VHH binders against q01730. Designs and how they scored, part 27

Target 1, 276 residues: q01730
Amino acid sequence: SKSLKKLVEESREKNQPEVDMSDRGISSMLDVNGLFSLAHITQLVLSHNKLTTVPPNVAELKNLEVLNFFNNQIEELPTQISSLQKLKHLNLGMNRLNTLPRGFGSSRLLEVLELTYNNLNEHSLPGNFFYLTTLRALYLSDNDFEILPPDIGKLTKLQILSLRDNDLISLPKEIGELTQLKELHIQGNRLTVLPPELGNLDLTGQKQVFKAENNPWVTPIADQFQLGVSHVFEYIRSETYKYLYGRHMQANPEPPKKNNDKSKKISRKPLAAKNK
Key: E = the ipSAE of ESMFold2; O = the ipSAE of OpenDDE; V2 = 0.75 times the mean of E and O plus 0.25 times the DockQ between their complexes.

## First folded at step 14 (VHH; framework vhh_8pnl_2)

Design x1 (at its last look DockQ between E and O 0.72; V2 from the best seeds 0.00; counts 0 for: pae O 3.1 > 2)
Fold by ESMFold2, look of step 14:
Structure x1 (fold): chain B 276 residues (1-276), chain A 123 residues (1-123)
Amino acid sequence: as target 1 above (276 residues)
Amino acid sequence: QGQLVESGGGLVQPGGSLRLSCADAGDTFDLYAMAWYRQAPGKERELVARITYEGRTNYADSVKGRFTISRDNAKSTLYLQMNSLKPEDTAMYYCARTLYTEWDLRPSEYDYWGQGTRVTVSA
């Protein structure tokens, strides 16, 4: 394989728009000499490295459309990440994020945001997060969300919403505003009921995906799942279910106990412990 | 819900070529990483090739240089071009979709599998 220096030189000399530096043991982007001078590149892959931070210099890569930090040790992002106004795909999956920076929602063209396998919860999201109205896919699986903010309904172009293996206790009624949604993944949470407004969506066809297993569903919903997903949606649209849901929410029952042990997630281990 | 359909398998002589196709009926094909796996009788499934949403590829050592994975997002179709086929390549070939935009290091992170297409390389 080519050295990092050679990759930078070739991109500069040949005006190559795509740079792949995956799996190179990189601990700091600042150690890659000349990287930030590559203002022409549209794709930068730094997946499977050892990054713990991202420097503000990332903003100098003005033409980036794809930025991939999958499987690093990133604990924090600079506020300047949102200045990448051509960015369409941002991959931050399998990192150590517990917050997103102020102004993160200022990216106007972002279509895909991968945040799977981090330490995020609803308080990790900056106030303008839901202004990412161009999103087609939002992957929040394997995080610590207990609630999905009602502002989720602002993401009207969303086609994929993945919330697998969080700690969700409820879904907001505004999920029914996601009229372009093709896939909803809510398996592995603490959900007991579905908002009737979810019935506004068409998630039962051959082109759609609805995954909801491994949740402590109340018996009337669990029974419909045994008959099939289409029966679930028919049921939650019914006046019978709307009444049941209203009574359930009025009673405000104690949420089901957490049953997932997350202490072994790599994202939860201190960096000092990983050095042995 | 969730349907991947493979095609292009068949009987071929050693040294021959086949191209496998995997059609995704969904509108979200371009938003996931994809893979080809294979399974010979009595053996466990093994990775053949993977491709991310941005086009990065990874191959099993046994097929590197002979097989090429590619995707056509406009047609929602994944391909595996298989050249220089050997009797050891005889297997049922499956396409799979990951749970993410990037391949996971663990094969258990696939949410949809096709039904498979059989490739037989006559000895």
Scores: ipSAE 0.507, ipTM 0.770, lowest interface PAE 2.3, mean pLDDT 88
Fold by OpenDDE, look of step 14:
Structure x1 (fold): chain B 276 residues (1-276), chain A 123 residues (1-123)
Amino acid sequence: as target 1 above (276 residues)
Amino acid sequence: QGQLVESGGGLVQPGGSLRLSCADAGDTFDLYAMAWYRQAPGKERELVARITYEGRTNYADSVKGRFTISRDNAKSTLYLQMNSLKPEDTAMYYCARTLYTEWDLRPSEYDYWGQGTRVTVSA
C-alpha cells in the first residue's frame, strides 16, 4: 500500500478529489502531513483507524462532500465540522460518540447521517440538530435513545429512519409528519404501543420497509403483527385503537425493563493505553 | 418489502467475462450498501464484493483485480463486472442489501436477498 505521504502528494499533484486512508493505523489526523492542505478534495475516507479526535482543521477541507470516520474511537467532534457546507454524507458509525457538538445542525446539504453504534441518547443531540432538514437518511441504530425527540417531525425529507436496538419506550406522534418516509426500523426497542399518527404514513407497500420485531408490543398490536404489517397499520388507524392508545397513555405504565446489557459494547470499553 | 432480482448469469469459458445485474424495486436504493455473495456447490456462501451508499468498494482477495462492483442509483441497479473468469468462480451469485456499513457482516445482517443467478465457468 502507498504511504500516507504518497497519497497526499498524489492527490495534490493529480488533483484527485478522493482520498482513501482507510485501515492505516492512524491515531491522529494531524500526523498525516499535508492532509489539511488538500482543499480540493470532495471525499475523505478515514474508516478503520484509531482516531480518538477530529481536529478543528477539518474545516479547512471546505469542499468535502463525503466524510467517513467509520470504525474509529472518536469520542468528540469539533464544532468546526458543521462548517463543511458542501457535506452530503457523514459517516460516524461505530465510534464512541457521547454527544454531538453545538451547532451540528448547521450542515445545509447533509443528506445521509450515519451514527450507528455509538453512545448517543436524546440528550446528546444539540439544540439545532433537527435543523438538518435536508436529511434523507438518519441512522441511529445501536445507541442509547429512550426517547425520540418530537422535533424528528421537522426532518420532512427523511426517507429512511433507523432506530434499531435502542432503548426507546415510545415514538412521538410527530413521526406521522414524515410524509416521505419509506423505511422505518424500530426493531429491538422497548416499545409497547405505536402512536396512531404513524398510521398517516404509508409503510405497508412493496417498496416500503417497516421493521418492528423484538418489541414488547401489547397483545392487540402483537396480534396484528402476526397477520402482517398491513394489518398493523389498519389497526392503528382505527378508532378502536385510538381509544386504546389514549387509555394506555393515560395510565402511564412503567416502561419495560432494558433487556440488553450495553455495557459490553465495544464503544464503552476502555481505550487501549497508547503504547508509548 | 423491496425485491432484489439478479440477472446476467450463464455459461462462460475460462478467461471469459460476464456482467451481473441486480435490480432493486425499492425507492431507497441509493441509501443502502449493496453486496454480491456467491455460493458454490457444497461450499458456504461467501462475500464477493461490497459497495457502500457513498460508492466505496471492497473485494474478496480471490476476485480482486478481476471483478468490479458498481451501482446506478438512477436505475436502482447493482452490477458486478466479472473478468478473467475461472472455474473456481462457478457459483450461484446473490445480491444483498444492508443498512450496515461494516465490511465483515454476517449474511443475517443483510435486509434483503435476491434469488440468485447461476454462473458456470467451464471449458
Scores: ipSAE 0.095, ipTM 0.576, lowest interface PAE 3.1, mean pLDDT 91
ESMFold2 (binder alone), look of step 14: mean pLDDT 78; pTM 0.791

Design x2 (at its last look DockQ between E and O 0.69; V2 from the best seeds 0.00; counts 0 for: pae E 2.2 > 2)
Fold by OpenDDE, look of step 14:
Structure x2 (fold): chain B 276 residues (1-276), chain A 123 residues (1-123)
Amino acid sequence: as target 1 above (276 residues)
Amino acid sequence: QGQLVESGGGLVQPGGSLRLSCADAGDTFDLYAMAWYRQAPGKERELVARITYEGRTNYADSVKGRFTISRDNAKSTLYLQMNSLKPEDTAMYYCAATLYIEWDLRPSEYDYWGQGTRVTVSA
């Protein structure tokens, strides 16, 4: 494999817009000499490294459209990451993120946000997160969300929403505002009911995906799932269900217990001491 | 994502070429990571090539330099160009798609699979 130096040089000399530095044992982006001088690049892949942080210098890569940090050890992002105005795809999957930086929602062109397998919850999102109105796909699977914020409804271009294997106890009614949603993945949560407003969406067609297994659904909903997704949606659109849902919510039932042992998640394992 | 349907398999002589296609009936093809797997008789299913939603590619060592994975998002189609085919390439080839993890997935971790297309390389 080419040295990191050579990759940087080649990119510069040949004006190559794509730089792939995956699986190179990189522990710091600052150790890659000349990386931040590559202002012409539109794609940077740093997946499968040992990064624990992203330096503010990332903002110098002004033309980035794709930034991939998949499978690192990143615990914190700089605020400057949101200054990348051309960024369309950001992959932060399989990291150690507990929070997103202030102003994260300032990326104007972001279409795909991969946040799968982190340590995020509803409190981890900045106040302007849902300003990411250009998002087509939001992957939040295998995190620690108990609540999906109502502001999710502001992401009107969302086609894929993945919330698999969180700790969700409810879905907000505003989910019904996602009129372009084609795929909803909510399996492996603590959901007992669905908001009737979800029935406003068409997720029952052959081109749509609705995955909702491994939830403690109330019996009336569970029975519909046995018949099929189309029956579920028909049911939640009914006046009968609306009434039931209202009563259920008024009763304020105790949420189901968390059954998922997430202690074994890679994102929660101690970082190996940097052998100085 | 809709049903994945592979095509383009067939009988070819050693040194020949084939192009496999995988059509996705869904509307969200461009948001998926895709892969080609193959399974020879009596062998385990193995990764041939993969491509991320952003277009980054990876290949098994056995096919590097000979096979090219690509995608046309406008057509919702995944391709595998196979050149310099060898008898050892004989297998059922499967298209796979995933949303959650784009790299180093086990076959069981992919969300969608096609029915497969057979490739036979024989003199």
Scores: ipSAE 0.506, ipTM 0.783, lowest interface PAE 1.5, mean pLDDT 92
Fold by ESMFold2, look of step 14:
Structure x2 (fold): chain B 276 residues (1-276), chain A 123 residues (1-123)
Amino acid sequence: as target 1 above (276 residues)
Amino acid sequence: QGQLVESGGGLVQPGGSLRLSCADAGDTFDLYAMAWYRQAPGKERELVARITYEGRTNYADSVKGRFTISRDNAKSTLYLQMNSLKPEDTAMYYCAATLYIEWDLRPSEYDYWGQGTRVTVSA
């Protein structure tokens, strides 16, 4: 493999648009001489490093379409991340984020946002988060969400929504507005009921994926899951279920207790353990 | 669409070439990380090559320089070009996809698998 210096020089000399600096032990992007002078690059990979922050200088890489910080120890992002107006793919999976910066939703071309294995919850999302209306894939698995904000319905181009292994106690009715959704992953939560509006979606065909195991479903729903996902969707579209759901919501039952130990969650482990 | 479909396997002489394809009809193919795995008779399944949704590739040492993984997102197709084939490459070849894995070689982290296509290399 080439040194970081040679990678930067080669990119500059040949106008190479893609730079891969994965698994190089990088603790600070500022230590990579000349990195931010590469204004021509469209793809930067810094996965499997030791970053704890991202400097505001990231905004100098104005032509980035792909930015990959997978498997670092990033705790915060600079507000300047949203100035990357050509950004289509942002991977922040396997980090230590507990907030996203103000103005994060101003990135106008973003198609893929990977936030799996962080410390996020619904309060971590800035007020303009759901202005990311170009999103096709949103990965929020292995975080600490208890609810999904109703504004999720504004992400009408969403094709993949992954909420696996959170602490969700409910889904908003606005989930039914995601008519382009092909994959919904809600397994490993604390869900007892589904909103009837989920029935507006076609998630039972051969091109679709619906994963919902490991939830404490109420008996009428659990019975349908035993028959198959198509039976679940048929049931939640029924007037019988709409009545049951209404009574369930009126009763406002205490959510199921949290039973699993999340201290082993990968985002809380030392970086060396994350590389396995 | 819920399954990946491999094709292009067959019988080939040592030193020969094959190109494997793996198709998915959905329009979310470009959102997956993809891999080829193989399983020879009497051996456990092993990684051959991996490609991220961004196009970055990794290869097992045993195939490096001989095999090339690629993807065509417009056609929703993953490829494995296999050159300089050896009898040791004889195996069932599987296409795999996941939403969540980068640089992780554990098979349990792949969400979707094809049924496989057979490659036989014999003199």
Scores: ipSAE 0.451, ipTM 0.738, lowest interface PAE 2.2, mean pLDDT 87
ESMFold2 (binder alone), look of step 14: mean pLDDT 80; pTM 0.810

Design x3 (at its last look DockQ between E and O 0.27; V2 from the best seeds 0.00; counts 0 for: pae E 2.1 > 2)
Fold by ESMFold2, look of step 14:
Structure x3 (fold): chain B 276 residues (1-276), chain A 123 residues (1-123)
Amino acid sequence: as target 1 above (276 residues)
Amino acid sequence: QGQLVESGGGLVQPGGSLRLSCADAGDTFDLYAMAWYRQAPGKERELVARITYEGRTNYADSVKGRFTISRDNAKSTLYLQMNSLKPEDTAMYYCAATLYFEWDLRPSEYDYWGQGTRVTVSA
């Protein structure tokens, strides 16, 4: 492969809009000479590096549409990340994020936000997070969410929502406002009941995906899952279930206990950089 | 079964070329990483090539330099250009989609598969 200096020079000389610096042992973007002068680039991939922070200088890359930080050790982001007004795809998966910066929801065009495998919970989201109303896909799998804020319903263009392997004890009724949703992944949580409003969504067809396994569903719901997803949706739309749900929520039962052994997720690994 | 439909398979002589297509009828194609897998008779499915939504590619060693994966998000179509075909490339070829952009998945971990298209390279 080419040195980082050569990659920068080649992009500048040939006006190449896409730069891939994956798996280069980069510990700081500031060490990559000339990187922030590449104002013309629309895509920057820095996956599989050793970054712990992202400098404010990232905002100098004003034409970025794709920014990929997958599989680093990033612990915090600068507030300037939201000034990337052309950004459509931001990948921060497999990092060490505990929070997102103030003002993160100011991005005007963001369509895909990948946050899988971080240390996020419902308190990690800034107040304007749900202003990201252009989002079509939101990946929050393998985090520490116990609830999903009701403001999720404001993301009305979502087509994919993945909440796999969190600690969710409930879903808000506002999930039923996501009428464009095609895929909902809620497997591996602590969910016992579904909000009846989920029944407003069309998640049972051949072009849709609903994954909900590995949850401690109450018996009436578990029985429907054994029959199939369409039976679950038929049941939660029923007046019988709406009454059950109301009584369940009124009782305010103790949530099921957490499964703290996350070390056994051996079936999923980062994609190898074998053929970069 | 799924939203993915492969085409372009057939019978070809060694050294020949084929172009496989995989059409996605949904409006979420641009949100997936896409892959081609193949399964020879009596063998397990194996990854042939994968492409992320931003266009990054990975290839099996056995096909590097001969096969090219590409995608056209405007047409919701995945392609596999196969050149310099060998008898050992004979297999059913499947397209697959995953939400997990950067994750190495086993075939059993995908939910999105096409029905397959047959490629036969006669010795």
Scores: ipSAE 0.488, ipTM 0.753, lowest interface PAE 2.1, mean pLDDT 88
Fold by OpenDDE, look of step 14:
Structure x3 (fold): chain B 276 residues (1-276), chain A 123 residues (1-123)
Amino acid sequence: as target 1 above (276 residues)
Amino acid sequence: QGQLVESGGGLVQPGGSLRLSCADAGDTFDLYAMAWYRQAPGKERELVARITYEGRTNYADSVKGRFTISRDNAKSTLYLQMNSLKPEDTAMYYCAATLYFEWDLRPSEYDYWGQGTRVTVSA
């Protein structure tokens, strides 16, 4: 494999817009000499490294459209990441993120945001997160969300929403405002009911995906799932269900217990001591 | 992402050409990175080519210059044009879909797979 130096030089000399530095044992982006001088690049891949942080210098890469940090050890992002105005695809999957930086929602062109396998919850999102109105795909699977904020409804261009293997106890009614939604993944949560407003969406067609297995659904909903997704949606659209849902919500039942031991998640394991 | 269905495989002579297709039944094809994998008898599944959602491509060294991966988002279809085929290219070919990942991504990290189409290169 080419040295990191060579990759940087080649990119510069040949004006190559794509730089792939995956699986190079990189612990710090600052150790990659000349990386931040590559202002012409539109794609940077740093997946499968040992990054614990992203330096603010990332903002110098002003033309980035794709940024991939998949499978690192990143615990925090700099606020400057939101200054990348051309960024369309950001992959932060399989990291150690507990929070997103202030102003994260300032990315004007972001279409795909991968946040799968982190340590995020509803409190981890900045106040302007849902200003990311250009998002078409949002992946929040394998995190620690108990509540999906109602502001999710502001992401009106969402076509894919993945919430798999969280700790969700409910879905907000505003999910029904996502009229462009084609895929909804909510399997592996603590959901017992669905908001009737979900019935406003068409997720039952052959081209749509609705995954909702491994939830403690109440019996009436569970029975519908046995018949098929179409039956579920028909049911939640019914006046009968609306009534039942209302009663259920008024009763304010205790949420199901968390069954998943997430303590064994890679994102929660101690970082290997920097061999000094 | 919907069901992936491969087609276009068959028997071809060395030096011949085939074009594989992978049809996506879903409505979010353009949001996924796509890849072709192949598995020869008794061998591990290997990556052949990848194309990002934006159309950037990577190829295994063994197929560079011979194979071309492309996509038609309007048709929700992935293609693999295979030229100058060799006996070593004989395998079951699979299409796969995932979010954007680097080239060395493991097969287990892809979200969707087709059933495969068989390509046999023999004199």
Scores: ipSAE 0.370, ipTM 0.706, lowest interface PAE 1.8, mean pLDDT 92
ESMFold2 (binder alone), look of step 14: mean pLDDT 81; pTM 0.819

Design x4 (at its last look DockQ between E and O 0.46; V2 from the best seeds 0.49)
Fold by OpenDDE, look of step 14:
Structure x4 (fold): chain B 276 residues (1-276), chain A 122 residues (1-122)
Amino acid sequence: as target 1 above (276 residues)
Amino acid sequence: QGQLVESGGGLVQPGGSLRLSCADAGDTFDLYAMAWYRQAPGKERELVARITYEGRTNYADSVKGRFTISRDNAKSTLYLQMNSLKPEDTAMYYCAATLYTEWDLPSEYDYWGQGTRVTVSA
C-alpha cells in the first residue's frame, strides 16, 4: 500500500479529488503531513483508523462533499466541522460520540448523516440539529435515545430514518409530518404503542420499508403485526385505536425496562492506556 | 427501495466481455450500498463486487482487475462490467442492496434481484 505521504502528494500533483486513507492505523489526522493542504479534494475516507479526535483543521478542506470517519474512536468533533458548506455525506458510524458539537446543524447541504453505533441520546443533539433540513437519510441506530425529539418533523426531506436498537419509549406525533419518508427502522426499542399520526405516512407499499420487530407492543398492535404491516397501519388509522392510544397515554404507564446491557458496547469500552 | 431487476446475462466465449445491469425501481437507490453476487451450480453464493453509497468499490480476488462495478444514481442502475471472462465465471449473477455499513453487514442484503445467467463456454 502507498504511504500516506505518497497519497497526499499524488492527490496534489494529479489533482485527484478522492483520497482514501482507510485502515492505515492513523491515530491523529495531524500526523498526516500535508493532508489539510488538499483543499481541492471532495472526498476523504478515514474509516477503520484509530482517530480519537477530529482537529479544527478539517475546516480547511472546504470542498469536501464526502467525509467518512466510520469505525474510529472519535469522542469529540470540532465545531468547525459544520463549516464544511459543501458536505453532503458525513459518516460517523461506529465511534464514541457522546455529543455533537454546537452548531452542528449548520451544514446546509448535508443529505446523509450516519451516526450508527455511538453513545448519543436526545441530550446529545445541539439546539440547531434539526436545522439540517436537507437530510434525506438519518441513521441513529444503536445509540441511547429514549426520546425522539418532536423537532424530527422539521426534517421534511427525510426518506430514511433508522432508529434501530435504541431505548425509545415512544415516537413523537410529529413523525407523521415526514411525508417523504420511505423507510422507518424502529426495531429493537421499548415501544409499546405507535402514535396515530404515523398513519399519515405510507410505509406499507412495495417500495417502502417499515421494520418494527423486537418491541414490547401492546397486544392489539402486536396482533396486527402478526397479520402484516398493512394491517398495522390500517389499525392505527382507526378510531378504535385513537381511542385506545388516548387512554394509554392518559394512564402514563411506566416504560418497559431496558433489557440490553449496553455496557459491553465497544463504544463504551475504555481506550487502552497508551503505554507511556 | 423497489424491486431489483438484473439484465445483460448470456452466453459468451472465454476472453469475452459482458455488461450486467441492475435496475432499481425505488426512489432511494442512491442511499444504498449495492453488490453483485454470483452462484455457480452446486456452489454457494459468493460476493463478486460491492459499491458503497459514496462510490467506494471492493472486489473478490477472483475477479479483481477483470470486473468493474459502477452505479448511475440518476438512472437508479447498478452495473457490472465483466472483461476477460473465464469458464469459472459461469454463474447466476444477483444484484443486492443494503443500508447496512460494512461493520454491520447482515448475512443477507435487504433486497435481491431474481438474477441473470452468465455462461462462459468455448
Scores: ipSAE 0.452, ipTM 0.750, lowest interface PAE 1.5, mean pLDDT 92
Fold by ESMFold2, look of step 16:
Structure x4 (fold): chain B 276 residues (1-276), chain A 122 residues (1-122)
Amino acid sequence: as target 1 above (276 residues)
Amino acid sequence: QGQLVESGGGLVQPGGSLRLSCADAGDTFDLYAMAWYRQAPGKERELVARITYEGRTNYADSVKGRFTISRDNAKSTLYLQMNSLKPEDTAMYYCAATLYTEWDLPSEYDYWGQGTRVTVSA
């Protein structure tokens, strides 16, 4: 691999739009001389580094369409991240985020948001988060969500929603407004029932994916899963289930026990993956 | 995600070439990281090549310089160009896709095709 200096020089001299600085031990973007002068680049990969923050200077890279911070130690983002108005793909997976900055939802073109393996919960989302109405994929797996805010229904272009391995105790009825959804991953949560409105979605066909294992489903739902996912959807669409769901929610039962083993989320091991 | 269907396998002489294709009938192909794996009889499945959403590629050492992975998101198709084939390349070749955008997250490859057979015989 080339030195960081050579990567910057080559991009500048040859007008290369894509720069990959993965797995280089970078602890600060400010230490990469000339990085922010590369105003032409459309893709920047900084995965597998040691970043703890992202400087406001990221906004100087105004033509970025892809920005990848996967597997760093980032604890916070500057508000200026949302000024990247051409951004389509933002990868912040495997970091230490517990909040997103105010104004985060002002990106007009964002299609893919990867937030897997962080410390986010429903209170981590800024008020305009659900203005990200261009999202096609939202990865929130391996975070600390206990609920999914009702405003999720505003993300009507969403095709993939992954909530695997959170602490979810419920899904909002607004999940049924995601009529373009092709994949829903809710495995490994604390879910006992499904909202009947999930039945509005077409998640049982050959082009769709619905994954829901490792949840403490009530017996009537668990029985349908044994018959197959199509039976689950047929059941939750029924008037019988709608009545039972209403009574279940009225009873407001105590949620199943939370899994308290958080050691892997706090003690993140570096990944030795190469991108070549 | 749709069904992943491989094609292009067959019988070829050492030194020959084959081009494998993997078609995804679904609408979300452009959101996946993709890979080719292979499994020879009696051996464990092994990675051959992989490509991210961004187009970054990675190859097994045994195929570097001989194989090229590529993708055409408009046609929802993944390719593997296989040149300078050796008898050791004989295997069932599988197309794979992952839920996540990076290769080293848990459940790296959640979606698999049924495979296409490649036989390289002297």
Scores: ipSAE 0.548, ipTM 0.794, lowest interface PAE 1.7, mean pLDDT 87
ESMFold2, look of step 14: ipSAE 0.505; ipTM 0.768
ESMFold2 (binder alone), look of step 14: mean pLDDT 81; pTM 0.817
ESMFold2 (binder alone), look of step 16: mean pLDDT 80; pTM 0.823
OpenDDE, look of step 16: ipSAE 0.450; ipTM 0.746

